# Designs tried in a protein design chat: VH-VL binders against Uncharacterized protein y4jR. Part 5

Target 1, 151 residues: Uncharacterized protein y4jR, of Sinorhizobium fredii (p55518)
Amino acid sequence: MKTLIVEDNPKKRASLVEYYSSEFPSDDLEVTSALISGLRVARDTKPEFIILDMTLPNYSPDENKGSRIELMPFAGREFVMRVNRMSIKTKVIIVSMFETFGVAPRLITLNSLDAELRDRYPNVFVEAVHYSQAQADWKTAIKNARLSLDR

## First folded at step 11 (VH-VL)

Design v5 (from y4 with light chain D52N S93E)
Fold by OpenDDE, fold request of step 12:
Structure v5 (fold): chain C 151 residues (1-151), chain A 121 residues (1-121), chain B 108 residues (1-108)
Amino acid sequence: as target 1 above (151 residues)
Amino acid sequence: QVQLVQSGSELKKPGASVKVSCKASGYTFTDYGMEWVRQAPGQGLEWMGWINTNTGDPTYAQGFTGRFVFSLDTSVSTASLQISSLKAEDTAVYYCARDHYDLDYVAFDIWGQGTTVTVSS
Amino acid sequence: SYVLTQPPSVSVAPGKTARITCGGNNIGSKSVHWYQQKPGQAPVLVIYYDSNRPSGIPERFSGSNSGNTATLTISGVEAGDEADYYCQVWDSEDDHVVFGGGTKLTVL
């Protein structure tokens, strides 16, 4: 199974890759670190499973497309929307270190984003889970999501 | 030849329902989303929404929620639009169109011939 | 919601150049598509992604997009070019498609 991980945080990315590769060593794993690069890979490879962060830079430093690099707090939401437009068979799970996004007084919680994405893309979006090094909930979520694709 | 063929004209009474079908041929149906556009008599094009032909997830434009339902029959490469509780204001030509998406743009590159739905007492 | 503004009508003599504008806030940062619709027919994509022509569309059709205005240009206008023309964009923020109000091109 083709899987795409989109994560800009090196430590978190390493943890995700390590865990996923250990659990599913036969899967074909592609890793990116930015919104646009992730979308390009999704378009070109049509991964069946996507693990991404909510907050991502728009571009990676290596892309050098002349665009200014900006951190997008809701990149994950946009990613799901755009991958949905691709009309590919895929499932998306969001793994985020943050529980709250945006600027006061319009703060948005991860749970609210989860609910929104589930409502808009019930057959594409799986769930949003919190990432913590101290907790294994994100591992369980990823594993369950991946295994559900084999059914 | 790539084409979209829609079902024939419909004449309905207010309160009735109608289902417009759009059959795709000449390409892989599930590789492209399907867009729906309405055009009332003498009016412009109005986007209704679109459906992911692979996953079946629909997106509806504002004003086209509730009574409007997009559906698929992938076995026959067909997308459908169902309108329930028809009103006179629903009288229009309805188009399906293939969604050409490439990251930063959405264009409608193939259109059905349109289906005229007339709602009259 | 994003809004596209087109002139309701444009008139041009045969052989001359027609220009149909599509106004939108910072539309130059978006990709604009153009459709031709003749009476009683379905729309036909004539320009996509600002300036690209689909297969089968004459070179007389061209597009540009900058600032707050996109323009469809039809050179050497023929009687057969008489139609309604619609510009269209995609709003990536809400995943909504927006059409202009349409422009009726009359060939004098």
Scores: ipSAE 0.921, ipTM 0.958, lowest interface PAE 0.5, mean pLDDT 96
Fold by ESMFold2, fold request of step 12:
Structure v5 (fold): chain C 151 residues (1-151), chain A 121 residues (1-121), chain B 108 residues (1-108)
Amino acid sequence: as target 1 above (151 residues)
Amino acid sequence: QVQLVQSGSELKKPGASVKVSCKASGYTFTDYGMEWVRQAPGQGLEWMGWINTNTGDPTYAQGFTGRFVFSLDTSVSTASLQISSLKAEDTAVYYCARDHYDLDYVAFDIWGQGTTVTVSS
Amino acid sequence: SYVLTQPPSVSVAPGKTARITCGGNNIGSKSVHWYQQKPGQAPVLVIYYDSNRPSGIPERFSGSNSGNTATLTISGVEAGDEADYYCQVWDSEDDHVVFGGGTKLTVL
């Protein structure tokens, strides 16, 4: 199975890669760190499973060439919509360190984003889960999502 | 080489239904979304929505939820638009169009020839 | 809902330059596509991604997009260019497509 991880935080990325490679060593795993680079890889390789952060920079540091890096709090939502437009067979799980997004008065919770994405993209989006270094619930969510793709 | 060929024009009475088919050839059908566009007589182009040809999930524009249903038969590379409970105002040319997606845009690079649906007593 | 505004018609003498505008709030941050529709025919993509020309479209067709206005430019206008022209964007906020109202180009 081809799987893409899109994650800009180095420690979280290493944690996701370590867990996934241990659980699914036969899967082809690719890793990117930004919204646009992740979308390019998704377009070009058509991964069957995508593990995605909600907040990402538009471009990786190498691609910005000295430009100020702006983190996009809803990059994960944008990613899901754009891969849906690609018309590829894929499933996306969002793993987020944050449970709230945006600024007052437009605060949005991870649970409300999860509900929105399930409603809008039921055959692309699986769920959004909270990442915690102290808890392993995100590991269980990733495993369940990946196993649900087996025939 | 790349083509979208639509079913023939239809004359229908109010209350009937119609199914407009759009058969793709010359490319991998499930790699591109399919868009539906309506054009009433003497009017401009009106986006109706699109269908993800890989998942079968439709997205409908406002005003096209309910009587309008997008569907697929991927075994014959065909997208379809079904309109139920036809009204006189459904009289229009209906186009299918292929998505030309690249990262930050959606354009319609290949169009079917159009199917005229006429609803008249 | 995002709105695109086009003039309903433009008249241009043969050999001159036609400019068809497409207005929208901050349209310069969006990618604009243009379609030509001749009477009784399906639309044909003539410009995509603001300024790219599909294969088979003459070089005299060009596009630009900045600020609140995108423009389709047809230099050396010919009688065969008479058509309706539509601009189109994708509004990624709502995942929907928006067409302008169309501009009838008349070559006098």
Scores: ipSAE 0.412, ipTM 0.782, lowest interface PAE 2.7, mean pLDDT 90
Fold by ESMFold2, fold request of step 12:
Structure v5 (fold): chain C 151 residues (1-151), chain A 121 residues (1-121), chain B 108 residues (1-108)
Amino acid sequence: as target 1 above (151 residues)
Amino acid sequence: QVQLVQSGSELKKPGASVKVSCKASGYTFTDYGMEWVRQAPGQGLEWMGWINTNTGDPTYAQGFTGRFVFSLDTSVSTASLQISSLKAEDTAVYYCARDHYDLDYVAFDIWGQGTTVTVSS
Amino acid sequence: SYVLTQPPSVSVAPGKTARITCGGNNIGSKSVHWYQQKPGQAPVLVIYYDSNRPSGIPERFSGSNSGNTATLTISGVEAGDEADYYCQVWDSEDDHVVFGGGTKLTVL
């Protein structure tokens, strides 16, 4: 199984990698930290499973062309749309530290983004879950999504 | 040789339905999305939407979310457009086209020959 | 929604250079594709990603895109180049494809 993790936060990335590697040690795991680098890997390797952050920088620090790094709060939504355009066999789960996005008073919740993405991309997008070190819900969601690919 | 071959022209009455087929050959059908484009007589090209050939999930342009249905039969590498409750304004040439996607663009690199649908009483 | 504008027609003498423009707000930030459509025929992609030619398209066809204008250039125009030409972009914000209104190229 080829799996891609796209995550820019070092502690969260380490937690995701540690959990995934312990649960699925035979899977080929690739990790990247930005929207564009994640999309390139998805295009080039066609991973069967993608674990994705909602808020990401456009480019990784190594790819910064002298520009300021800007976090894109809806990068995960953009990622799912672009992967859908690739017409590849993949499943995407979003794991986010944030439960709200955007600028007041027009905030969008993680739950509403989950509903939007399930409706728009039902055969690519699995679900969006909140990440917390104090809770195991994201671990269960990742495990269930990955196990569903065995059938 | 990469080709998209569409079904023949149709003459229909208002209220009927029609199904336009688009058969792909010469490439892996599920590796590329399929686009639908309408061209009314004497008019320009109008994007109708596309279908993900791997998942079967359609995306419809505004104005095409109701009577227009995209579908697939991957066993014969065929995409189809069904138009229900036909109106005179549906008279047009309908094209299928293969996506040429990369990170920052969508272009249509292979086109079907077009199917003329004429709706008249 | 995003709008592309093209002149309705362009006339050019054989052997001269045709320039067909496609206007759009900040079109230089988008990737522009060009299609040739002869009467009774399907469109054919002649330029993609601003300036790339698909295999089989003559070197006489070239493209550029900057600011608010993209341009299809056909040097050494031949009678066989008579057609309608459409520009096209993809609006990635809502996954929407936009065509220009088309330009009829006449070779006189």
Scores: ipSAE 0.529, ipTM 0.822, lowest interface PAE 2.0, mean pLDDT 91
Fold by OpenDDE, fold request of step 12:
Structure v5 (fold): chain C 151 residues (1-151), chain A 121 residues (1-121), chain B 108 residues (1-108)
Amino acid sequence: as target 1 above (151 residues)
Amino acid sequence: QVQLVQSGSELKKPGASVKVSCKASGYTFTDYGMEWVRQAPGQGLEWMGWINTNTGDPTYAQGFTGRFVFSLDTSVSTASLQISSLKAEDTAVYYCARDHYDLDYVAFDIWGQGTTVTVSS
Amino acid sequence: SYVLTQPPSVSVAPGKTARITCGGNNIGSKSVHWYQQKPGQAPVLVIYYDSNRPSGIPERFSGSNSGNTATLTISGVEAGDEADYYCQVWDSEDDHVVFGGGTKLTVL
């Protein structure tokens, strides 16, 4: 199974890759660190499973397109929308270190984003889970989501 | 040849239901989303929404929720639009169109021939 | 919601150049597509991604997009070019498609 991880935080990325590769060593795993690069990979490789961060830079430092790099707090939401437009058979799980996004007074919670994405993309979006180094709930969520694809 | 072929004209009474079909050929049906556009007599093009042909997830435009339902039969490469509780104002030509998406744009590159739905007492 | 504004009609003599505008707030930052629709027919994509022509579309058709205005240009207008023309954009914020009101091109 082709799997894509989109994560900009090096420590979190390493943790996700280590866990996923350990649990599913036969899967074909590709890793990116930005919204646009992730979308390009999704377009070109059509992964069946995507592990996605909510907050991502728009471009990676290695992308020499002359574009200004900006951190996008809702990159995950945009990513799901755009990957849905690709009309590919895929499932997306969002793993985020944050529980709130945006700037006051318009703060958005991870739970609200989860509800929105479930409503808009019930057959593409799986769930949004909180990432913590202290708790391994995100591991269980990823594993369950991945295993559900084999059914 | 890439083409979309829609079902024939429909004449319905108010309160009835209609189902317009759109059959794709000449390409892989699930590789492209399917768009729906309405055009009332003498009026412009109005976007109704679209459906992901792989996953079946629909997106409806404002004003086209509730009575309008997009569906798929992938086994025959067909997308369908169902309209329930028809009203006179639903009288229009309905088009399906293949969407071409490439990151920053959505264009409709292939169109069905259109299906005329007339709602009259 | 995002709004596109087109003139209701444009008239041009045969052999001359027709220009159809599509106005929108900062439309230059969006990708604009153009469709031709003849009476009793389905729309046909004539320009996509601001200035690109699909296969089979004559070179007489061209597009530009900057600032608040996108323009469809038809050089050497022929009688067969008489049709309604619609501009269209995609709003990535809501994943909605928006059409202009359409422009009737009359060849005099």
Scores: ipSAE 0.923, ipTM 0.959, lowest interface PAE 0.5, mean pLDDT 96
Fold by OpenDDE, look of step 11:
Structure v5 (fold): chain C 151 residues (1-151), chain A 121 residues (1-121), chain B 108 residues (1-108)
Amino acid sequence: as target 1 above (151 residues)
Amino acid sequence: QVQLVQSGSELKKPGASVKVSCKASGYTFTDYGMEWVRQAPGQGLEWMGWINTNTGDPTYAQGFTGRFVFSLDTSVSTASLQISSLKAEDTAVYYCARDHYDLDYVAFDIWGQGTTVTVSS
Amino acid sequence: SYVLTQPPSVSVAPGKTARITCGGNNIGSKSVHWYQQKPGQAPVLVIYYDSNRPSGIPERFSGSNSGNTATLTISGVEAGDEADYYCQVWDSEDDHVVFGGGTKLTVL
């Protein structure tokens, strides 16, 4: 199974890659670190499973786009929307280190984003889970999501 | 030969339902989303929404929720629009169109011939 | 909701150049597409992504987009160009498509 990980934090990315590769060594894993690069990979390779960060830079430092790099707090939401537009068979799980997003007084919680995405994209979006090095909930969520694709 | 062929004209009474079909050929049906556009007599094009042909997930434009339902029959490469509780203002030509999406834009590159739905008492 | 504004009608003599505008707030940051619709027919994509022509569309058709205005330009207008023209954009925030009100091009 083709899987895409989109994560800009090196430590978190390494953790996700290590866990996923360990649990699913036969899967074809590709890794990106930005919104646009991730979308391009999704478009070109049509991965069946996507592990996605909510907050991502628009471009990676290695990309020669001529555009200013900026951190997008809701990149994951946009990613799911754009992947849905691709009309590919895929499932997306969001793994985020943050529980709240945006600027006060208009803070949005991870749970609210989860509910929104489940409502809008029930057959693309799986769930949003919190990432913590101290807790293994995100591992369980990823594993369950991946295994559900084999059914 | 890439084309979209829609079902024939419909004449309905208020309160009735209608289902317009759109059959795709000449390309892989599930590779492209299907868009729906309405055009009332003498009026402009109005976007109704679109459906993901892989997942079946629909997105409806504002004003086209509730009575309007997008559906698929992938086995015959067909998208359908169902309108329930028809009103006189639903009288229009309805178009299906294939979307061309490439990250930054959505354009409609292939259109059906349109289906005229007339609602009259 | 995003709004696109087109003039209701434009008239041009044969052989001359027609320009149809599409106004929108910061439309230059969006991708604009144009459709031609002749009476009793379905729309046809004539320009996509601001200035690109689909296969089969004459070079007489061109598009531009900057600031708050996109423009469809038809050079050497022919009688067969008489039609309604619609501009269209995609709102990436809400995943909604918006059409302009349409412009009737009359060839005098």
Scores: ipSAE 0.880, ipTM 0.938, lowest interface PAE 0.6, mean pLDDT 96

Design v5 (from y4 with light chain D52N S93E)
Fold by ESMFold2, fold request of step 12:
Structure v5 (fold): chain C 151 residues (1-151), chain A 121 residues (1-121), chain B 108 residues (1-108)
Amino acid sequence: as target 1 above (151 residues)
Amino acid sequence: QVQLVQSGSELKKPGASVKVSCKASGYTFTDYGMEWVRQAPGQGLEWMGWINTNTGDPTYAQGFTGRFVFSLDTSVSTASLQISSLKAEDTAVYYCARDHYDLDYVAFDIWGQGTTVTVSS
Amino acid sequence: SYVLTQPPSVSVAPGKTARITCGGNNIGSKSVHWYQQKPGQAPVLVIYYDSNRPSGIPERFSGSNSGNTATLTISGVEAGDEADYYCQVWDSEDDHVVFGGGTKLTVL
């Protein structure tokens, strides 16, 4: 199975890779750290499963030489929409360190984004879950989503 | 040779239903989304929405979220548009078009020949 | 909702240059596509991604896009270029496609 992880935080990325590789050692795993590079890999390799962060930079640090790097709080939502446009058979799970996004008075919760993405992209988007080192809920969500593809 | 061939023109009464089919050939059907465009007599092009040919998930433009249904039969590389409860205002030419997506644009690179649906008493 | 504005018609003498405009707020930051539709026929893509020409489209068709205006330019206009021309963008925010109202090119 081809799986793509898109995650800019080094510690969270290492944790996701370690967990996934231990649970699914036969899967072909690719890792990238930015919105645009993740979309290029998705287009070119057509992964069957994508583990995605909600907040990402547009470009990796190496691609932004001399430019200020800016995190996009809704990059994950944009990613899902653009992957849906690719017309590839894939499933996306969002694993986020944040439970709220934006600035007052327009704050959006992770649960609200989860509901929006499930409504808009029911056959691409699986769920959005909160990442915590102290809890295993995100591991269970990843495992369940991945196992659903074997059916 | 890439082409989209649509079903023939239809004459319908108000309240009936119609199904416009669009058969693709010359390419891998599930690699490209399918767009639907309406053109009323003497008017411009109006985007109706599109369907993801891998997942079957439709996206409908505003105004097309009720009586209009996109569907697929991937075994015969065919997309379909069904219009229920036909109204006189549904009289138009209906086009299917293959989308050409890249990261930052959607263009319609191959079009069907169009299907004229006429709704009259 | 994003709006594209085109003049309803443009008239050009044979052999001259036609310029068909497509207006939109900050359209220069979007990718503009152009379609030619001859009477009784389906549209045909003639320019995509502002200035790229699909295979089979003559070099006399060109496109540009900056600021609030995209332009389709047809040099050496021929009678066979008489058609309706539509500009189109994709609004990635809501996954929405927008067409301009169309411009009828008349070759006089």
Scores: ipSAE 0.436, ipTM 0.804, lowest interface PAE 2.7, mean pLDDT 91

